# VH-VL binders against Protein cereblon (ohgt): the designs that were tried, part 8

Target 1, 230 residues: Protein cereblon (ohgt), of Drosophila ananassae (Fruit fly) (b3m1f2r157to386)
Amino acid sequence: LSRVPGVDYLEHILFPGEVLPFMIDGSLFDDEMPGLDGLIFGVGFPLMQPPEDNPHKLYGVTCQVYEKGESGRQLVFYKSRALQRIVINCDDIQGPPQYIARNPTSKCFSKVKILPEYFLPEPLKCVDMGSMSRFRDIPSMRDKYRRYQLSSTPWPADACQEYAYEEIVERARKKLEIHKIDTMPRCPIQLSFWLVRNLHLTEKMMRLTFLTDSVNTRLQLIGSTLKEES
Short names: E, the ipSAE of ESMFold2; O, the ipSAE of OpenDDE; V2, 0.75 times the mean of E and O plus 0.25 times the DockQ between their complexes.

## First folded at step 1 (VH-VL)

Design rB7 (framework fv_roconkibart; at its last look DockQ between E and O 0.02; V2 from the best seeds 0.00; counts 0 for: pae E 18.3 > 2, placed apart)
Fold by OpenDDE, look of step 2:
Structure rB7 (fold): chain C 230 residues (1-230), chain A 126 residues (1-126), chain B 112 residues (1-112)
Amino acid sequence: as target 1 above (230 residues)
Amino acid sequence: QVQLVQSGAEVKKPGASVKVSCKASGYTFTGYYMNWMRQAPGQGLEWMGWINPNSGGTTYADKFQGRVTFTLDTSISTAYMELSRLRSDDTAVYYCARDEVTLPYGSYEVTYFDYWGQGTLVTVSS
Amino acid sequence: DVVMTQSPLSLPVTLGQPASISCRSSQSLVHSSGNTYLHWYLQKPGQSPQLLIYKVSNRDSGVPDRFSGSGSGTDFTLKISRVEAEDVGVYYCMQGTHLPYTFGQGTKLEIK
């Protein structure tokens, strides 16, 4: 769990890596705030799902200011980029959330849960599972076995390399060639988010992809859309 | 021992809503997806959707989209299914079932159900 | 949606005799991971469904070895080598590869 110093709202879903569609007016920030460069704030998507689905949960992203711009009128504006997917319990929000592009006067703060990216249906590489394998099919030991798998599995970059997504990349490349797009992120996580926007997926698929915690599952979902069109 | 205990039978009129609870015990509640199924009298099983107890994320079958809502009370390891605008054809036994896929492993994953609740009969009659 | 078709729908069996249930899917159940997520459940009279076989051929814990599952792609079979009285109920195949998850119609096993 992390604390985000500011929470705001957007009417559409942003994925990690995307630039916010608006510039932040520097005049909105108090002079007392440490340099806006590198500032992290939260953006929620209240319209991502119907209020009836889960009214107490707000999905969103953390955003970071990465560039300062000056207008010809001595106005300072900030560009921001989405970093991580988050889920917010609305009960944890302190202060009134508002649209940052419209009214910068509210101080809002919330505890947020950063959603993971490197989780797979099964451990890809385990250090040693031989001693525990005998417990795999014992109901009373199943949870213990799973916990052992989790603890014995290295998740860093190797996890992504164990899944073949080359076929998905190739299909995506062919589709995007029509739009004169010939470059894609190499990182599977970035790729999974990048593809959602550049393939112009349906809102339903965007939502599904956003709510999917596994990078491999995201790619598979995206890949399924490509198969249907071929 | 893993157990899923559901709330008691319900009788509702058409147009009303019903909320069924499923209390989990014997395992880490937030570590597994919770699925909901129903079975009409003398009929087969129908998958309704799932909820991620860790993130609160939900997936609904298209048939129930806009009419069903999954919720959680993680403090008591309980999942809820609310079905609104009830019709006579909603008469069924409703089941909660644990997904074998262990969280925080990915959402929208392939699955099977290893533990089931005892079922909750919901009768919709005028 | 993937359609699961079971046959037969009714299966009267004499005690001690073998039984076989077929399940066919309208499309391949092979996942991109290489796994096939076809499962079998038994619902005994007045009870909740219980898992018998997962991923085509793996018996769940406590399931007798007289139960076996086989198949690939779109064709699957559940076999009982020697039917016992406790095996009475409705058997369901289920695919967990494609959303939405879907079940077969069920096969009612009864003792003659």
Scores: ipSAE 0.000, ipTM 0.465, lowest interface PAE 15.0, mean pLDDT 81
Fold by ESMFold2, look of step 2:
Parts: C-alpha cells; sequence; structure tokens
Structure rB7 (fold): chain C 230 residues (1-230), chain A 126 residues (1-126), chain B 112 residues (1-112)
C-alpha cells in the first residue's frame, strides 16, 4: 500500500494519462509545503459505484503536478496528469476531502492501494479472455505475465509497440476525429485508457472499464461497445 | 528542465537533401508530438508538420508533402527532419518544437508549442 | 489553409507605454471541443520563438502579467500594458485549430 499526501474528490471518472487542471488556495503553502510542483496526489470518484465485493471503497487515480501558473491573487493554477488507478478505504481518509473543482482549501491524506494493470501479448479473443489465471498457468506466458505485472506502473516504449490490436483500432478510427486519431497510442495499456475517454463511452461503460484490471478484458469491453454502435 | 537541442548549421547544393536532428531531454519523449517549423531569412514562421513519437504517425503541410520526412530514434529521444530536392528558397532556420498534447491518455486538445529548439540554419546555394 | 493577418507589422513604442497587436483569422478558431487554439509567441533578437499566451488569454509560466490576450472567433488582440526593453522582438499569432497550423506575418516591436 502506498500513502498519498493529498486526496480530493472529482465528480467524473479520470483515466491514467488524462490532464487534470485545478486551482488551489495558495494560503495552504508554507515552509514545509511551499508549492505543488511535482506533487503526487489522489483524486477519488465518489459518484462511481464500487464493485459488489468492495462496497465501501473509493476508486480514483493518482495525479502528478507538472505545471504551475497564477489564476488570481489567492488561487494558484496547476496542471496535473493522472498516473495510476487506485482504491481507497474511506476509513483511511484523514482530513476533510473537498471537490477539486471547488478549489480545495485544506489538506487531506490517505493510504491508497495502487491497482495493477495485467496484459498478455496474445490477441484479444472472447475464448482467450476472461481470467488472468489462465495465462498465469501457461508456461510460455508465465515470464511475460510476470514482466507486465512488474511493469504495470511504467510503460517502456519497446513493450508498448509490440501489442497493437488492429481490429479494435480500425473500428475506433471510424468514430474519431482525424486529429484525435493521430494521438492514439500503440501500447495496449495506454490504448485501453485512451479509447475509453476519447470514444466518449457511457458512464456505465467507463465505470466497467475503470474497474477492470485486465487490459485485455478492458479492450474487449470497448470492442463490444463499438460493435453495438456500428 | 525540458530541452531540445538541434544539430548544427548545414550548407547544401540545390537538389541535395538535409537531415536535421532534434535531441529531447527532461521529459517523456513519447508523450508529446514533435513539430517542425522553418523561418526563411527576414520572413515569418511556417509550420512544416508533426510526428507522433508514440504511434510514428506523421502529418505534413501540403507545401512539403512528398519532400519532407520525419523520423525518430526513441532509444535516444531524437527526432529527425529530412528535406529532399532542396531549392534555394529552402534556405531557412529550421526549428523543432514540442506540442503540449495530452498523450497517451489525454482528452484535452492543447495545440501550442511550449518548448523550441535553438534552430538549425540550412543554406542552399550553388 | 487559415490565413492569419497581424496588424500592425511594425510597432515602434516608447518605453513604459502600452502596445497592442491585432490578429485576425480567415476562419473561426473555435474547435469542436469548445476551445479556441489561438496562441502568441515572441521571438527576441537572435533567439528562437517563445510561448507567451496560449488559448487566447492564458499566460505561459514566467510571462509577466503586463502581457494579456483577448478576443474570440476570428479577432484577437495581444496587449502589453507597459513596454520594457526586454519586450523587443517579433510577435507572432498562431492558430492550432485547423491543419495546417498557420502563423501570422509577425509584428516587429521596437523601442522608439
Amino acid sequence: as target 1 above (230 residues)
Amino acid sequence: QVQLVQSGAEVKKPGASVKVSCKASGYTFTGYYMNWMRQAPGQGLEWMGWINPNSGGTTYADKFQGRVTFTLDTSISTAYMELSRLRSDDTAVYYCARDEVTLPYGSYEVTYFDYWGQGTLVTVSS
Amino acid sequence: DVVMTQSPLSLPVTLGQPASISCRSSQSLVHSSGNTYLHWYLQKPGQSPQLLIYKVSNRDSGVPDRFSGSGSGTDFTLKISRVEAEDVGVYYCMQGTHLPYTFGQGTKLEIK
């Protein structure tokens, strides 16, 4: 488990890789916390329904601040980027969480669990998808499965380029503006998050794809939605 | 800090090709588009196109289509622009610039150039 | 291609006085996302361009508050409330809404 030194609420689901701009009360800065440059913090999605087996959990993402600006005399403008999916036990939250869109004025802390990203290099198929334990038990896949478990947080460029899924990509290209298509990642992990947000899926489907730890399953869910809308 | 360092000045004859490098540091190279601009002596700026270092996809301005090629070496975080069949009116300073596009998972369209290379003078003369 | 037209092309200004640069586009710069991708750059003598203002009115980090941008649709303005010696250079507006991206012709700001 990791500890995140700030937790705020966000009214919508944010996926890894998305930019989250916000403003914060600059009076929160002191000698121990003179600014937010490089800060990693958490945002939780209080309106997203948790899974049935974890009903008192808050799901969210970590975000890292990468840009500071000025928006007024007291409020300071920041940009952050979502990094990792997390889950928070609400009982671990210390301090009064506030919605980030309402310009938080207080500090809030919590322990968080970083959620894994499981991916196997085989093509997406309904027969081949469903349980990561199938792939864990196949000897030829065991080392690749371990490698992607260990690298669920970082996305090395060479591994990202090995796992493009042409059928899902082609269907997505039919629904996207030409400018956005040029931003489509080739890495299956990155692609799964990018597709959910840039295809403008329903809130229900965004929830389902956020809660899925298997990248293969996430891509299959997205692909099924594309069939229904064609 | 983010830095874009370009290769040195080039002198070329008409009909030749030039390849300008742009070495990126201080950020995740595959997370941002790389754009190329040029500026002829005493003239304004002209956008030549971009390359997506994640997908390898390129877009070229129509004026340069068929003469310009953008390539990458992601292992050394370097972008390349090659302009072929050079003419005397290709004499210019060539710039690389980073595009603040939220990749790979972003939903925001941000299309401004926040960091520029120092420029590479290419002179085409007989 | 979207034509970006700047006015004036040459702008002599006395130190400490205000300056204003106009930029007009041949098409609306409002993207389908609702954002307007109109940006301002300054190229100081002997330097590469640097970002001043992005998305009409947002100052880049480190840009003094004497720079402000405004406008909508096809008409945009960069203002400098009090010109300083370091502001000398060529100012470009640039649109990022439509491919190909295009720049204005430039406005050379000079002291005196």
Scores: ipSAE 0.000, ipTM 0.401, lowest interface PAE 18.3, mean pLDDT 75
Fold by ESMFold2-Fast, scan of step 1:
Structure rB7 (fold): chain C 230 residues (1-230), chain A 126 residues (1-126), chain B 112 residues (1-112)
Amino acid sequence: as target 1 above (230 residues)
Amino acid sequence: QVQLVQSGAEVKKPGASVKVSCKASGYTFTGYYMNWMRQAPGQGLEWMGWINPNSGGTTYADKFQGRVTFTLDTSISTAYMELSRLRSDDTAVYYCARDEVTLPYGSYEVTYFDYWGQGTLVTVSS
Amino acid sequence: DVVMTQSPLSLPVTLGQPASISCRSSQSLVHSSGNTYLHWYLQKPGQSPQLLIYKVSNRDSGVPDRFSGSGSGTDFTLKISRVEAEDVGVYYCMQGTHLPYTFGQGTKLEIK
């Protein structure tokens, strides 16, 4: 659990890696205060179903400010990037959802729970040799069992993962016109979010891919979308 | 204050090479692709390619493949465009411009240029 | 390559009157992400291009609300509701959906 200063409502779903730009009137800040860059804050999505049907908790993301600039109208703009999926406990905010750029005072300092990202290799793709363990205790079979153990080491889980994702990446390359393939993450967790960011998902599919804690499930949902063009 | 400041005008002979610099300030240099464009006198804009300061990856438009090279000096937030075997029809103003990429990993498709350098006139004549 | 065609190429306008520029692409600019990467730039005399509108209809920061963009697929329009003297220059549309990125030939806006 962490505490994050400022929780804003967004009528849109942001996935980790997406940019959230916002603007604030420059007159509200002392230009001598350099400490706002790198600020981490929370963004909630009230249009998503609340966890456990609790209206005082929201799904959302943490965002970190990574860039600051100015506009020709004396507005200071910031760019922030979504980092992690969270559940926000924010009982203090009342009324309809509001975008931070229009109402920065609506920020709620609240407790957040960072949601886990689970990735499991497909068990059936990694054969084990447990059935051969019966030969260990037979004297005439001990040498055969030792030779079998030496020669039948299964592929590491990481190798199974890499192969599965190669197929998803190839389908994505063929369908999505991804120009900036050099930014593709090697980590399956980050890859799942990177792929989502490059797809036009239906509202239902966006909710499903955001809500799952399973990276395997998210990638399967993405693969399904890529297989059946929409 | 985002700025892209390019090197000064160059006059070159046919067959020579030119190296134009583009120094970035006011933002995280590795957070944005650097694109290069040119504009011949009285003509429209032509895209030459991009370089990713985070990965060093490059893409060149087919017309320039083999003659242009994009490089970086990340310690001074500077990108370079070197064009070799210059011809008179390479006379143009050359521009750098930035295009967003996410950090540290992953990117969504962002393919517009929000800030441009002031331009570098390269004249190729005998 | 995607061909971007602008019309008109020369646009004389009276101060305070509206102006409209058309941009057509040889193929759809809708990307697989659902975004349409059609952008408008203004190049004032002696200056570098500056971004006006990105992704069809989004005004860049500091761009006056008298500028608006619209369109879909292959047919796009930039409108200026009331032309001011500072609007003089060459307007370019650009597509970023397909490599290589390509620009229209430009529309020169002048006060008559």
Scores: ipSAE 0.185, ipTM 0.617, lowest interface PAE 4.5, mean pLDDT 76
ESMFold2 (binder alone), look of step 2: mean pLDDT 91; pTM 0.933

Design rC3 (framework fv_roconkibart)
Fold by ESMFold2-Fast, scan of step 1:
Structure rC3 (fold): chain C 230 residues (1-230), chain A 124 residues (1-124), chain B 112 residues (1-112)
Amino acid sequence: as target 1 above (230 residues)
Amino acid sequence: QVQLVQSGAEVKKPGASVKVSCKASGYTFTGYYMNWMRQAPGQGLEWMGWINPNSGGTTYADKFQGRVTFTLDTSISTAYMELSRLRSDDTAVYYCARYTGSTYEIPLYYMDVWGQGTLVTVSS
Amino acid sequence: DVVMTQSPLSLPVTLGQPASISCRSSQSLVHSSGNTYLHWYLQKPGQSPQLLIYKVSNRDSGVPDRFSGSGSGTDFTLKISRVEAEDVGVYYCMQGTHLPYTFGQGTKLEIK
């Protein structure tokens, strides 16, 4: 269900890079409709579990307006693009939730937490490690030893779901139309969001891919989905 | 059962201060704002402000800024409202109330659970 | 501050008859999200206020169907289709769109 009017809250997840078109009815403003060109604002997803189980916080994204059109009335059409994942603290909004905008006079902008995107530049692939038994009793090496021990054990056919970066890209190319492939970004961070936007994922996978701060984990989740559809 | 239980009635002289407590039970204390209101005898309701039990952050209505202080003791799920430099026109029933926000949909922002009220009488 | 004005201030009603209370705000209560944060509370004699209706028209849990809210912008109405003895008390409208939150002056509903 789409909540109209307004763009502060969406009933579906909006990922970085996605276009959010919207229309504003001037009747929603007591004063003349503000100029929104270039404005950065927040969009929350209230159907997601609140961050830290705090009902005053929402997961969301920042969006920036990049295009404006008019219908010849007080109805104005805007196009915006999602940029960053955020946590919106509703405590920072006077009264009920409202636009969180990048404005010198707006306090809402300064109270938005931008979520990080972590990427380790290692290919997503199954690896065959040698014996590391000498490190099993060293606390700083215990996790690495366990990892090597597990990877050295004979696996069932479906035990390793990690895919090389190039294999994930190749699987995506087989499922997507050529005109979409031409827009595929090279940056792994942006690629992970691009794949989510252009593949048909379940609600569960959409939530999992949005909530992780790890680009490697997001790509692994996507890769698993691509393999299961085969 | 969600409940807010307030401290008992107080009688104060002009110029004194009063501290009213509000003990919460039956819900996660840090998950909801606590609002404070007052009602003078035979008069309507007046909002004084709120406190965020998770952060300790406060918002006061301009009329009370500088005279009122909201505090917390999260270890016993209790909120406090201290009003200083009391005047006879501060005689009122003071209420605490929980601010709703427990929905995963649009936050509703209304007071759903109220304390029983604390009568503060200021007289010479 | 947003001024909330209720009318009538005193409402004597015969049991079983309908009742209507008006609430007007000094400025629009429509939020930028499109929601209107106008709520109705009932304060029974000697008791704390209790929520009846939130966001103009939504009944709180346990509130009978005979209570209904309507309105938009600056003009709002609370209606009771058939007044019962337990409805006696002071009704307050409240706005939560603008800080500070403000209440109407109250409407006292009395049975004749």
Scores: ipSAE 0.000, ipTM 0.398, lowest interface PAE 18.9, mean pLDDT 74

Design rP8 (from r0 with heavy chain D99E Y100T Y101M D102V I103R L104G T105V G106I Y107E; framework fv_roconkibart)
Fold by ESMFold2-Fast, scan of step 1:
Structure rP8 (fold): chain C 230 residues (1-230), chain A 122 residues (1-122), chain B 112 residues (1-112)
Amino acid sequence: as target 1 above (230 residues)
Amino acid sequence: QVQLVQSGAEVKKPGASVKVSCKASGYTFTGYYMNWMRQAPGQGLEWMGWINPNSGGTTYADKFQGRVTFTLDTSISTAYMELSRLRSDDTAVYYCARETMVRGVIEYFDYWGQGTLVTVSS
Amino acid sequence: DVVMTQSPLSLPVTLGQPASISCRSSQSLVHSSGNTYLHWYLQKPGQSPQLLIYKVSNRDSGVPDRFSGSGSGTDFTLKISRVEAEDVGVYYCMQGTHLPYTFGQGTKLEIK
């Protein structure tokens, strides 16, 4: 379990990559306080059912401050970006109302568990295993041939998975503005969160896509939403 | 259910100090900024500053800097505004108001106290 | 300081007719967060101000749909589609983008 300073509560779900702006009173800065630039803090979502039906735990995200905004005398405006999905242990946190943000300069720490992002690589299209086999007998090419064998699979399920991913990407392109498509990430983990941020998903789909640790499942859930709306 | 109840009217002489209270109920006191405004008879609203009940941090408008002090008693969910070295032109209705916090950003006043008339005369 | 200028300052209106109040700021009220902190408050005779519209166009809970706010940057408008007797009072625009917070001088709406 990691510990992060400060915990905010939001009435909606934030996904990794999403921006969270906030203001802070400059009078809260002490000469010995660390600067807020690069500060990582926790944000919880009471909107979601607690993990394991445990009321002392909250789903949430870590956020990191990346920009200092305009200042009104002692009031400083900051921008932060959500980084990772977490579970917050609320044993050390008193329960504030869900729309009240706790000060991220708080020295109070909460235990958090960073949730994993699992991704099974999309199967490679096998062009010709016979063509690659000629390289197995060349010492400088053996590692390349071995890697090709390990990454290739003849299983029918893998072909179906490749088809599903291509359909998801094409359906997303049909619904998104041209300028948004240019920002589409290549990494499947980042792509899954980018799609959630840029597509209009229902509240149920937002919860389901947040809760899964499987990037493959998240992409499939998004794909099902795209197919229903078209 | 949210209420802000202010102390009663005061009559003070020039040079004196006045301390107005604002008792909050129906919400978590430390979750919202408390702002102070005043309104001279027949005039518009003027912002005096705020206090953050969670930290005790304060911001004062330049016109009042050095004369006004905002304090708290979190055990009774009460904010105080003390204005010193009173002048006749400090005669006004003084208001407290709660400022909303949305996603860590303070935004607007959603509830106001009933006001406290402070009269400064000989 | 940001100067907020309201017009008109006095607005006599006939029951059931529309009313419109203008508010102009000396500086842009668009914050770096993308939000515009321009709010409208109504002060009924003998009462405290009450929130009517926040962030340009959002009605507070319980505020009738006959009230609408619009505008951007430095030029804002509050409209009442059909004035009712309970709408009598002084309307204030307020900016919360820049410190110190500042109010317009107020527009007194009265029934003629």
Scores: ipSAE 0.000, ipTM 0.414, lowest interface PAE 17.4, mean pLDDT 75

Design rQ4 (framework fv_roconkibart)
Fold by ESMFold2-Fast, scan of step 1:
Structure rQ4 (fold): chain C 230 residues (1-230), chain A 121 residues (1-121), chain B 112 residues (1-112)
Amino acid sequence: as target 1 above (230 residues)
Amino acid sequence: QVQLVQSGAEVKKPGASVKVSCKASGYTFTGYYMNWMRQAPGQGLEWMGWINPNSGGTTYADKFQGRVTFTLDTSISTAYMELSRLRSDDTAVYYCARLYYGSRSYPFDYWGQGTLVTVSS
Amino acid sequence: DVVMTQSPLSLPVTLGQPASISCRSSQSLVHSSGNTYLHWYLQKPGQSPQLLIYKVSNRDSGVPDRFSGSGSGTDFTLKISRVEAEDVGVYYCMQGTHLPYTFGQGTKLEIK
């Protein structure tokens, strides 16, 4: 159980890795606004179904401030980045970031539960069960394809996992512009969130991909949106 | 800036119904329950209930159960309170006020300006 | 329902002097979270109530530090260290711990 010094609300789901810009009204302070550099705060999504239909709890993310600017006499801009999925215990909330800035020595915190990102033993499945020759032309799979094409034995589960993963990656590449592909993470956890941010998903799919703790399940859900015959 | 703007004063006869609106701006509408309170002239505050803007679910104080209905139109960030079978003792200023969605125990931090409903024969 | 009792109901105060308002609840306001949800509001003449203090002792933004709240369990106090002209109005305590939400009957502060 972790603590954050405040929680704000957002009209839509924010995934880890996304930038959340926000503004604070300087008129809340007599003269100088306290520094918020590195501040970690919570962001809740009241539009999502609460955990276990409990209205005192919300799904959300932690966000960390990494940049600040200034626009207008009373208005200061900040940039924050979403880090981790959380469940917020709202009975302990102290209010949004501007309240924290005004009371920087406060010992009061909002309790949050960091949601895990598991590599569960649930295997990835290929989106398309067609010919394995399609992997011949994927650079990362070329050597594996050659080895398995020469094999007379059934392919091990680990090889199928790699093929499933690479299929999702390559199908996503075909739907994305090259400049976005250059920013694609290699880590499956980061990739699963990056794909949600960069692919067009329905609200239902966004909720399902946010709610799962399993990286493989999240990738499988994303893969289902990449199936040509669906 | 947060604002809750209510509809104008109403004069009704006993037995009629009244529908008061509360239009929210300057914040995420679904982030806060909308609560309704009333205050008879020269009297204290009385809580009537709340509506959850995410589900449309309502909770009514026992005294008003069966006579009051809370609704909302999320497309225009507006909540409504309809009180039926009006009596003279329903004469009061009716207030809307927001309540932080994350904790139903938090305070009403912003209130509407109030709507005077007068019930007279 | 939780009954909230305020004392005094009428509080004439000389400008610049301190003022104190008591609020008692018929049952404990300690929530299962460990927080105590007692809030104070000020209603100035002809205006809507405005939040002053939340969760016993936390001042709302813009509220002067001459306002302070204290208390625990069932006994709570709002203090104004030096009353000013703009403090005139009716003060209400409210409990948020138990449904239905209930308010005290109000304390009218006026300058004598």
Scores: ipSAE 0.006, ipTM 0.515, lowest interface PAE 10.1, mean pLDDT 80

Design rQ5 (framework fv_roconkibart)
Fold by ESMFold2-Fast, scan of step 1:
Structure rQ5 (fold): chain C 230 residues (1-230), chain A 121 residues (1-121), chain B 112 residues (1-112)
Amino acid sequence: as target 1 above (230 residues)
Amino acid sequence: QVQLVQSGAEVKKPGASVKVSCKASGYTFTGYYMNWMRQAPGQGLEWMGWINPNSGGTTYADKFQGRVTFTLDTSISTAYMELSRLRSDDTAVYYCARGGWYKGYYYMDVWGQGTLVTVSS
Amino acid sequence: DVVMTQSPLSLPVTLGQPASISCRSSQSLVHSSGNTYLHWYLQKPGQSPQLLIYKVSNRDSGVPDRFSGSGSGTDFTLKISRVEAEDVGVYYCMQGTHLPYTFGQGTKLEIK
């Protein structure tokens, strides 16, 4: 269990890598506002079902302040980035967070449990019978298709992973602006969160992809939505 | 279903104390903060503070700090508000209400029926 | 403390006609999360306040669709598209963004 200086609440789900801008009202301070650079705080999602049917625990993310935004004299804007999925223990909270920076010397903290990201280096299924069937329809490819049918030799793990990645890229290109595709990470953990951040998923899919600790499962869930054509 | 039932009306003399009870039913008592508000005759609503039934932690509005005490008895799902050193301007209907920022709503959704406290010499 | 100011304080309305109530806060109600914690309550004669609208525009369960809320920052409005007899009472706006929580002075809606 780690500790964060406070918990803020958000009506929608934030995934690691997303930016959360927020404001501090400077009128709450007699003097100039204290610096927040590098501050890590918690953000909870009350619309998600609590873990273990426990109303004192919330799913959420840690966020870290990385930039002071454009500010007027009264309102100061900050940018933070979500880092890790967490479960927040609300038992120790003394009162509502009214701007994380209201009392930076406060020892009021919420206990959090960082949720793991499991990725098994199991190759994605890269031999798709549909893809193999397409080879049959191309005269120059029929010999390759027959060879694959006869040889039962499995694909190298790295080739299978790269093949599945290219399928995801091709399907995502139909839904996303092309310049975003160029920023797509190769790391499966980062890829799973990048896809959620850049695709408009249904509320059900957002919850399912957030709740799983398995990166393989998250990618499979996202992949299933990319294959749907309505 | 979900309801909050408060104790009956009270008449007190200046300088006395009053203790109002609020019994919860139909939900997990420790899952929500209990707020206390009052309303003087013909006046608007005033927030007094809240108590976290899970921890016993309290927050009091500055106006009432030092005169009000929130307590609870989780075995009977009941919260209490005790106001001491009563003055004539403490005459009001006192309400308990379920709500809490940790659910992310920052509002009270279920209110008790109210308890009239009259302070008269 | 955040001061909540309602107008009008008295609102006589003919049955079936629309009604509108304004609420202004002395400072912004936008929370650090980007949410705005401005809520509307109705207190019918002799009853406890009941929640109508939470977070500016969300109707509570069972609240008729003739009630709507709107606004941002410091200016908020509650509208009733067609007033019914059961709508009589005192309407309060409340802010939950800043401690202590504060209420407007109330708007008494009366049928004329």
Scores: ipSAE 0.005, ipTM 0.477, lowest interface PAE 10.4, mean pLDDT 76

